# VHH binders against 1-(5-phosphoribosyl)-5-[(5-phosphoribosylamino)methylideneamino] imidazole-4-carboxamide isomerase 1 (hisA1): the designs that were tried, part 6

Target 1, 247 residues: 1-(5-phosphoribosyl)-5-[(5-phosphoribosylamino)methylideneamino] imidazole-4-carboxamide isomerase 1 (hisA1), of Ruegeria sp. (q1ght0)
Amino acid sequence: MMIYPTMELLDGRCVTLDKGNLDAPMIWHVDPVETAKGFAEAGAEWMHLTDFNALQGDSSNQDLVEELIRTAGLPIQLGGGIRSREQAEFWIEKGVGRVVIGTMAAYDPAAVAELAKYYPDQVVLAVDVWQGQVMTEGWRKSGAWTPEAFVKAFGNAPFAGILVTDIDSDMSDLDAQLGLISGLAEQAHSPVIASGVVRSKDDISRLKYLPNISGALVGRALFNKTITLEEAMETAQPNPEPVAEFL

## First folded at step 18 (VHH)

Design w27 (from j4 with S31D)
Fold by OpenDDE, look of step 22:
Structure w27 (fold): chain B 247 residues (1-247), chain A 119 residues (1-119)
Amino acid sequence: as target 1 above (247 residues)
Amino acid sequence: EVQLVESGGGLVQPGGSLTLSCAASGFTVSDNYLAWYRQAPGKKRELVAGITQGGSTVYMDSVRGRFTISRDNAKNSVYLQMNSLRAEDTAVYYCVTYTQEGEKTFDYWGQGTLVTVSS
């Protein structure tokens, strides 16, 4: 399983939101660019980047995101406020590895499917789930889609991945979250990345046994030093098959 | 104790320039994120410019190319050079930083300095 070290930006700062609350972010006392470089140095293959300003229609982080793309030393999967083909293409042209699309996919699935076809391996479908419904607009609006119906609607669109976030992650029911993500993964035709699930090394250990999960985002746990990226990546590796000592 | 003291505000004509200063104490500016925010009467507070620990900068769209945020480590100060000022730039400008204690974040604000752009 691949670990996606995750950085979330608000006003040029690394942050973590509690339940998506932009009014009271946890701000991490780290440099964004140096942190990203640290991910690369640790051996991460990808990093996930969310721009919370862009999510709100604010381009304040644009220069920083461009700098990150240029200097981080690893490809970036960028989410936040990409709601049109033009916006997606803008970032692709700037050298971003992947763009994450959520809200647009809910409103115009055909357009996003076409975008994925035009840019194979560069579009990630975001599926944010709250109480069995796909959420849009920064988790502010409940859509008419069930997660299953939503994923199914895209058929064989060549997404680089499907990023599944269980917004109920604040609930201590890890098993339920894993069940939801695993269930969707079984139906998906693209690699599924689990979001909002990893709080500890143990969570990674549980996720790695799910064969249909290709990766997991790790954010807060890295910043609060609950786990190092190296530890996370090591934990995510498949266990060596017991070598039967043939006596 | 963390303190931020802004200065440099005043009345300026459209198209004019102004430099705001923020003198910091109780922490090292090069080790901390600093930003300028502004609030106009009847409007929400908004980010104007920020500078990260590593020196990366962020700007709101309306000021990009006109405003420049910078640091002087020797003076432990942050500056906002404002060029080509417009009437819509009129606001109280605040210098802001933050500290982290565990999983808690504390923001520190200066007293603010008024910038008035008027003919």
Scores: ipSAE 0.884, ipTM 0.952, lowest interface PAE 0.5, mean pLDDT 93
Fold by ESMFold2, look of step 21:
Structure w27 (fold): chain B 247 residues (1-247), chain A 119 residues (1-119)
Amino acid sequence: as target 1 above (247 residues)
Amino acid sequence: EVQLVESGGGLVQPGGSLTLSCAASGFTVSDNYLAWYRQAPGKKRELVAGITQGGSTVYMDSVRGRFTISRDNAKNSVYLQMNSLRAEDTAVYYCVTYTQEGEKTFDYWGQGTLVTVSS
C-alpha cells in the first residue's frame, strides 16, 4: 500500500483544518518547501498537496505551488481549484504528476472522464463526502450525488486514482470512515486512496487488511509527530509470505 | 514576548510608492512565517503577501508584480515595498506571525499602519 505524505496550504503556510473551517486553521511551524524535500529524502514515492486558497478561487499560493513542483524531488498529486480542462492542463504543463478533480467532475462527469482518457495516469477523482453527499468547492451539501452514484457515473474511466474523504466524520468514528471507503473500493474500477483515516500506525495496519485500497494519505499525524513518515511507509509494506514448515 | 511594530504608512498619490516596515522582537524573523494583511473599511481582512521560513513568497493576485515582501535578518524586520499604488490599496496594513505549541496556533498582530491612496 502506498503512503502519500500530505501537505495542505493556506496563505503560504502548512495547515490542518478542523472540518474545513478556514477561519481557525491549525498552522504548523514548518517551511513548506523544506518539508516537501523531507518527504522525498525519507523515500516517499508521491506526495499529496491541497491548495486551500485555490479552492476559494484565490491564486495566492500559485508561485509556492510551482516552486514545490520544481524542487520537492518527488511527484506531486495536486488538488484545489482545478475547475476546467484549461486549469488541469496548466498544472500538467508545469510538471505536476497528477491533478485532483472534484467540483468539475460533479458538474460535468463526461468532460472529466474524457480528460482522464486524454491524460492517462494523471487525473485523480476526488470524492469528498459530507453527510452522505458529494461536496464541491464553495458548496456545502451538494444534493446532486451520493458517493456511490458519483463513482458509478464514471464507469471504467481510467482515473489514476479515486481519492475518498469523509470530511464530516468524527476522527474517533474510524469504523464509519473505513466502511465508506471500503464500500466504494469494492465497486470502483480505479485504485482507491483513503484520506482522513490515518491517525497512527494502527490505522495503516487496518487499511492493509481491507481489499482494494491502493494507498492512504497521511497529513496531520506527520505534522503533530504521532507517526514518522518512515514508520508509516514501513508499516504499509505488504506482509511477508508464509514460510514452509520443515522438520 | 512576541511584538510586531508597523511603520511607514501615510498619504500617497495614485501611482506612487511606499515602504512599510515591521520591526519584530521576541523571535527571529528568519525562523518564522511573516505576512502582511490589510483591511479596508467595511471589508474583511485579506492576505497581501507572505514570506515563509525558507524565503518563499506568496502574493494576492491584485498586488502581484506591484508589491514585494522582503526581510532583513540583521535588523530582524520585514518590509512591504508597494509600487504603482491604486485607490483600492487604501487600508490598514497589519504585520502578522504565528507560533505553535503542540496542536495550538497562536497569532500575533501589530497595531496596524494606515495607507491612504488619494489625489
Scores: ipSAE 0.788, ipTM 0.923, lowest interface PAE 0.9, mean pLDDT 89
Fold by ESMFold2, look of step 22:
Structure w27 (fold): chain B 247 residues (1-247), chain A 119 residues (1-119)
Amino acid sequence: as target 1 above (247 residues)
Amino acid sequence: EVQLVESGGGLVQPGGSLTLSCAASGFTVSDNYLAWYRQAPGKKRELVAGITQGGSTVYMDSVRGRFTISRDNAKNSVYLQMNSLRAEDTAVYYCVTYTQEGEKTFDYWGQGTLVTVSS
């Protein structure tokens, strides 16, 4: 299972939002570029990056995101404000590894399916869920899609992944959160990446053994030091084949 | 047997109005995303307007404020009201939905209706 160390940006700062609340971010006093380089140094194969300003149509992080793409030393999966083919192609041309698309997919599934076909392994579908409904517009607007219907709308479109976030759940609702993710993974034709579930090593262990879960995002738990990136990646590894010890 | 049948296209002069209709059968429009796409000669198909299961709408920038997508659940139909028509709106307009049959998801396109804005 792949671990995606996750960075979220608001106004040039690394943040964590509580259930998408833009009004009261938890600000992490670390440099974004040095932090991303640290993900590469620890051996992560990908990082996930969310631009919360771009989700609101504000391009003020654009120079920082371009710098991260150039200098972090690992491929970046970028979400936030990508609402057209032109915007997706802009970031692909800047060298982003994958674009993450949610709102556009909710309103123009055919265009997003076509984009995924044209850019193989470069388009990730975002499925952000609040109380059984797909959220759009940066988690600020309740959608009318159920998560199951939303994923079904794309049929066999060749996404690099389907990123599932249950915004509503907390630790006491973990079983419901895992049930949602597992159910979508059973019906999806692309690998599923879990978001918003990892608080500890135990959460990684639970995800590791669900069928068709290809990866997990780990953000807040890295920044608050509940788990190290090395520890997360070690926990996520498949058990190696046992070897006999001989002299 | 999902079917989408467009109607209401025709010739209209610039500044005029047309209403396109999409009659749906084999599924319930309120349970599905529906959209209007168009294709002008020599151009790629492009989204014009869409309406989600819950009634949220989206429009391409060039038609925002001029076109209105709407849904009539009792008639199982979707409409595109097109006002202030321009020559560049000339295209074949298609009604599109995505549905489920068993475990499979299908893309359905109507046959299209021609809108010509001229003279």
Scores: ipSAE 0.006, ipTM 0.232, lowest interface PAE 12.5, mean pLDDT 83
Fold by OpenDDE, look of step 21:
Structure w27 (fold): chain B 247 residues (1-247), chain A 119 residues (1-119)
Amino acid sequence: as target 1 above (247 residues)
Amino acid sequence: EVQLVESGGGLVQPGGSLTLSCAASGFTVSDNYLAWYRQAPGKKRELVAGITQGGSTVYMDSVRGRFTISRDNAKNSVYLQMNSLRAEDTAVYYCVTYTQEGEKTFDYWGQGTLVTVSS
């Protein structure tokens, strides 16, 4: 399983939000660019980046995101506020590795499917789930989609991945979260990435054994030093299959 | 004790220039994120410009190309150079930083300095 070290930006700062609450961000006292470089140095293959300003229609972080793309030393999976083909193309042209699309996908599935076809391996479908419904607009609006119907609507669109976030889960109910993600993964034709699940090494260990989960975002746990990126990556490695000693 | 003291605000004509200064004490500016925020009457507080520990900068769209945030480590100060000022730039400007103690973050704000752009 691949670990995606995750950085979230608000007003040029690294932050973590509790349940998407922008009014009370936890601010981390680290340099965003240096932190990203650290991810690369640790051996991460990808990093996930969420721009919370962009999610609100604010381009204040644009220069910083461009700098990150240029200097981080690893490809960036960028989410936040990408709601049109033009916006997606803008970032693709700037050299971003992948764009994450959620809200637009809910409103215009066909357009996002076409985008995925045009830019193979560069579009990630975000599936944010709350109370059995796909959420849009930064978890502010409940959509008409069930997660299953939503994923099914895209058929075999060549997404680089499907990023699944369970918003409803009492962060304390890991089993419920894993159940949701695993269920969707069984139906998905693209690699599934688990979001919001990892708080400890134990969580990574549990995820590792789930079939059809290709990766997991690790954000808060890195910044609060609950786990190192190296530890996370090591924990995520598949266990050597017991060589059945054919006696 | 962390303290931020803004200065340089005043009345300026449209198209004019002004430099705001923020003198920091109790911490090292080069080791901390610093930003300028502004609040106009009846409007929400908004980020104007920020500078990261590594020196990366962020700007709100309306000030990009006109405003420049910079840092003087020797003076332990942050500045906002404002050029081509517009009436809509009228606001109280605040210097802000934050500190982290464990999982708690503390914001520190200056007293603010008033910038009035008017003919």
Scores: ipSAE 0.885, ipTM 0.953, lowest interface PAE 0.5, mean pLDDT 93

## First folded at step 19 (VHH)

Design y21 (from j4 with S31D M60K)
Fold by ESMFold2, look of step 19:
Structure y21 (fold): chain B 247 residues (1-247), chain A 119 residues (1-119)
Amino acid sequence: as target 1 above (247 residues)
Amino acid sequence: EVQLVESGGGLVQPGGSLTLSCAASGFTVSDNYLAWYRQAPGKKRELVAGITQGGSTVYKDSVRGRFTISRDNAKNSVYLQMNSLRAEDTAVYYCVTYTQEGEKTFDYWGQGTLVTVSS
């Protein structure tokens, strides 16, 4: 199972938001570029990056995101504010490894399916869930889709991954969150990446045993130092082979 | 005690230039994120420019190419060079930093310096 160290940006700062609340961010006292280089130095194969300014149509982070793409030392999976094929292609041309698309997929599924076909292994479908509904526009608007219907609408499109986030505060029990993610993973024809469910090393262990879960994002737990990236990646590895024993 | 003191505001004609300064004390500017925010009458505060601990910069789109944030670590100061000023740039400009303790954020704001762009 792959670990995606996860960075979220607001006004050039690494942040964590509670339920998408942009007015009261938790701001981490770290440099974004040095932090991303640290992910690469620890041996991560990918990082996930969310641009919260871009989700609001604000391009204030653009130069910083371009710098991260050039200098972090690992491929970046970028989400936030990608609302058209032109915007997706802009970031691909800048060298981003994958674009993460949610709102556009809800409004124009055919265009996003076509984009995934044209750019193999470069388009990730975002499925952000609040109280049984797919959320759009940076978690500010309930969508017209259930998560199950949304994933089924794309069933044979060749996404690099399907990124599932359960943001419902009333469903904060890990078992319930994992139930949603595993249910979608059983329906999906693309690898499923879990988001918003890793609070500790134990959560990674539980995810490892779910069928069809290819990876997990780890963000807040890295920044608040509950787990190191090295520990997360070690925990995510398959169990070692049994040692031969004498009967 | 963290303290930020802005200076350099004033009245300027459209197309003119100003340099804002922010003298910092109680912390080291090179170890911290610093930014300029502005607030026009009846508007919310908005980011103008920021500089990260490592020296990377961010800019509000309407200001990009006209304004430049920089710092001088020896003077423990941050600057905003404002060129090609427009009426829409009229605001009180604030120098801002933050500190962190665990999962709590503490923002620090200067008193502000008024920039008026008047034809």
Scores: ipSAE 0.804, ipTM 0.927, lowest interface PAE 0.8, mean pLDDT 89
Fold by ESMFold2, look of step 22:
Structure y21 (fold): chain B 247 residues (1-247), chain A 119 residues (1-119)
Amino acid sequence: as target 1 above (247 residues)
Amino acid sequence: EVQLVESGGGLVQPGGSLTLSCAASGFTVSDNYLAWYRQAPGKKRELVAGITQGGSTVYKDSVRGRFTISRDNAKNSVYLQMNSLRAEDTAVYYCVTYTQEGEKTFDYWGQGTLVTVSS
């Protein structure tokens, strides 16, 4: 299972938001560029980056995100405010490894499916779930999509991943969150990545033993030092190597 | 302990230039994120420019190319060079930094310096 060390930016700072609350971010006392380089040095194969300014239509982080793409030393999957093919192509041309698309996918599934076909392995579908329904910005109900119907609407479009967040669930109800994620993974034609569920090594272990979960985002737990990135990656390894490979 | 003191505000004509200064004490500017925020009458505070611990910068789009944030580690100060000033830049400008204790963030704001752009 792949671990995606996760960085979230607001006004040029690494932050963690409680339920998306932009008015009171937890601001980590770290440099974003040095932190991303640290992810690469620890051996992570990807990082996840969310630009909360861009989610609000504010391009203040653009230079910093471009710098991260150039200098972090590992591929980045980037989310936040990518609402058109033109915006997705802008970031792909800047060298981002993947773009993460949620709201545009809910408004125009056919356009996003076509984008995924044109840019193989570079488009990640975001599925943000609240009370059994897929959410977008504002009050859009996304045509009253269930998560299952939403994923099915894309057929076999070749997403690099499907990033699933249950934004309504209490973190203490991990079994319910994993049920949702596992159910979507069963019907998806693309790898499923779990978001918002990892607080400790135990959460990684539980995800690892679920079928069809290809990866997990780990953010807050890295910054508050509950887990090192090396520990997270070691815990996520699929199986111990057989003894015969050492002899 | 942590203090930020802004200076350099004043009245300036459109198209003019102004340099804001922020003298920091109680911490080292190169070890911290610092930013300039501004608040115009009837508006929310908004980011103008920020500089990270490693020296990376961010800018509000409307000031990008006109304003430059910088720091002088020897003087423990941060600056905002403002060029090609417009009426829309009229605001109180604040120097801001943040500290962390565990999972709690503490923000520190200067008292602000008024910039008025008027013909």
Scores: ipSAE 0.821, ipTM 0.932, lowest interface PAE 0.7, mean pLDDT 88
Fold by OpenDDE, look of step 19:
Structure y21 (fold): chain B 247 residues (1-247), chain A 119 residues (1-119)
Amino acid sequence: as target 1 above (247 residues)
Amino acid sequence: EVQLVESGGGLVQPGGSLTLSCAASGFTVSDNYLAWYRQAPGKKRELVAGITQGGSTVYKDSVRGRFTISRDNAKNSVYLQMNSLRAEDTAVYYCVTYTQEGEKTFDYWGQGTLVTVSS
């Protein structure tokens, strides 16, 4: 399983939100660019980047995101406020590895499917779930989609991945979150990435054994030093199969 | 004790220039994120420009290309050079930083300096 070290930006700062609350962000006293370089140095293959300004229609972080793309030393999976083909193409042209699309996918699935076809392996479908429904507009609006119907609507669109976030889950109910993610993974034709479920090394261990989960985002746990990126990556590695000794 | 003291505000005509200064004490500017925010009457506070520890900058779209944030480590100060000022730039400008204590962060704001752009 692949670990995606995750950085979230607000006003040029690294932050973590509690349940998506933009009014009270936890601000980490780290440099965003240096942090990203640290991810690369640790051996991460990808990093996940969320722009919370862009999510609100504010492009204040644009220059910083462009700098990160150029200097981080690893490909970036970028989410936040990408709600049109033009916006997606803008970042793709800037050299971003992947764009994450959520809200647009709910309103115009056909357009997002076409985008995925045009840019194979560069579009990630975000599936944010609250109380059995797909959420849009930064978790502010409940959609008409069940997660299953939503994923199914895209058929065999060549997404680089499907990023699944269970918003409703009490962070204490890991089993419920894993159940939701695992259930969707069984129906998905693209690699599934688990979001919001990793708080400890043990969480990674549990995720590792779930079928059809290709990766997991790790954010807060890295910044609060609950786990190192190296430890997370090591834990995520599949255990070698026992080799039968033949006499 | 963390302190931020802004200066340089005043009345300027449209198209004019102004440089705001923020003198910092109680922390090192090169080790901390610093930003300028502004608040116009009846509007919410908004980011104008920020500079990260590593020197990366962020700008509000409406000020990009006109405003420049910089810092002087020797003077432990941050600056906002404002060119081609517009009426919509009228606001109280604040210098801002933050500190982290465990899993809690605290914002520190200066008293602000008034910038009025008017003919």
Scores: ipSAE 0.880, ipTM 0.950, lowest interface PAE 0.5, mean pLDDT 93
Fold by OpenDDE, look of step 22:
Structure y21 (fold): chain B 247 residues (1-247), chain A 119 residues (1-119)
Amino acid sequence: as target 1 above (247 residues)
Amino acid sequence: EVQLVESGGGLVQPGGSLTLSCAASGFTVSDNYLAWYRQAPGKKRELVAGITQGGSTVYKDSVRGRFTISRDNAKNSVYLQMNSLRAEDTAVYYCVTYTQEGEKTFDYWGQGTLVTVSS
């Protein structure tokens, strides 16, 4: 399983939101660019980057995101406020590895499917789930889609991945979250990435046993030093097959 | 104790320039994120410019190319050079930083300095 070290930006700062609350972000006392470089140095293959300003229609982080793309030393999967083909293409042209699309996909699935076809392996479908419904607009609006119906609507669109976030989880029911993500993964034709489920090494250990999960985002746990990226990546590795000691 | 003291505000004509200064104490500017925010009458507070610990900068779109945030480590100060000022730039400008205590973040604000752009 691949670990996606995750960084979230608000006003040029690394932050973590509690339940998506932009009014009370936890701000991490780290440099964004140095942090990203650290991910690369640790051996991460990808990093996930969320721009919370862009999510709100604010391009204040644009220069920083461009700098990150240029200097981080690893490809970036960028989410936040990408709601049009033009916006997606803008970032692709700037050298971003992947763009994450959520809200647009809910309103115009055909357009997003076409985008994925045009840019194979560069579009990630975001599926944010609250109480069995796909959420849009920064988790503010309940959509008409069940997660299953939503994923199915895209058929065999060549997404680089499907990023699934279970918003319901007061993090108290990891099993339920894993069940939801695993269930969707079974139906998906693209690699599924689990979001919002990793708090500890134990969580990674549980996820790695799910064969249909290709990756997991790790954010808060890295910043609060609950786990190092190296530890996370090591934990995510498949267990060596028991070498049958042939006597 | 963390303190931020802004200066440099005043009345300026459209197209004019102004430099705001923020003197910091109780922390090292090069080790901390700093930003300028502004609030106009009847409007919400908004980010104008920020500078990260590593020196990366962020700008509001409307000020990009006109405003420049910088810091002087020797003076433990942050600056906002404002060029080509417009009427819409009229606001109280605040220097801002933050501290982390455990899982809690605290923001520190200066007293603000008024910038008025008027013919």
Scores: ipSAE 0.884, ipTM 0.951, lowest interface PAE 0.5, mean pLDDT 93
Fold by OpenDDE, fold request of step 23:
Structure y21 (fold): chain B 247 residues (1-247), chain A 119 residues (1-119)
Amino acid sequence: as target 1 above (247 residues)
Amino acid sequence: EVQLVESGGGLVQPGGSLTLSCAASGFTVSDNYLAWYRQAPGKKRELVAGITQGGSTVYKDSVRGRFTISRDNAKNSVYLQMNSLRAEDTAVYYCVTYTQEGEKTFDYWGQGTLVTVSS
């Protein structure tokens, strides 16, 4: 399983939001660019980047994101506020590795499917789930889609991945979250990436045994030093198959 | 104790220029994120410009190309050069930084300085 070290930006700062609350962000005392470079140095193959300003229609982080794309030393999977083909193409042209599309996919699935076809391996479908519904606009609006119907609607669109976030995750019900993600993964024709699930090494250990989960985002746990990126990556490695001692 | 003191605000005509200063104490500006925020009457506080520890800058779209945030490490100060000022730039401007203790964040704000752009 691939680990996606995750960085979230608000007003040029690395932050973590509790339940998407923008009013009280946890601000990490780190440099965003240096942090990203650190991910690359640690051996990460990808990093996930969320722009919370862009999610709100604010381009304040644009220059910083461009700098990150140029200097981080690893490809970036970028999410936040990409709601049109033009916006997606803008970032693709800037050299982003992948763009994450959520809200647009809910409102115009055909357009996103076409986008994925035009840019194979560069479009990630975001599936944010709350109370059995796909959420849009930064978890502010409930959509008309069930997660299953939503994923099914895209058929065999060539997404680079499907990023699944269970927003209901009472920190106490990891099993429910894993069940949701696993269930969607069974229906998906693209690699599934789990979001919001990893809080510890133990979570990674659980995830790696789930079928059809290709990766997991690790954000807060890296910043609060619950786990190092190296530890996370190591933990995510498949266990060596027991060498059958041929008697 | 962390302190931020803004200065340089005033009345300017449209198209004019102004430089705001923020004198920091109790921390090193080069080791911390600093930003300018502004609040106009009846509006929410909004980011104008920020500078990261590594020196990366972020700007509100409406001020990009007109405003420049910089820092002087020797003076332990942050500046906002504002050019081509517009009426919509009228606001109280604040300098802000933050500190982290564990999983707690502490914001530190200056008292603010008023910028009025009017003909």
Scores: ipSAE 0.894, ipTM 0.957, lowest interface PAE 0.4, mean pLDDT 93

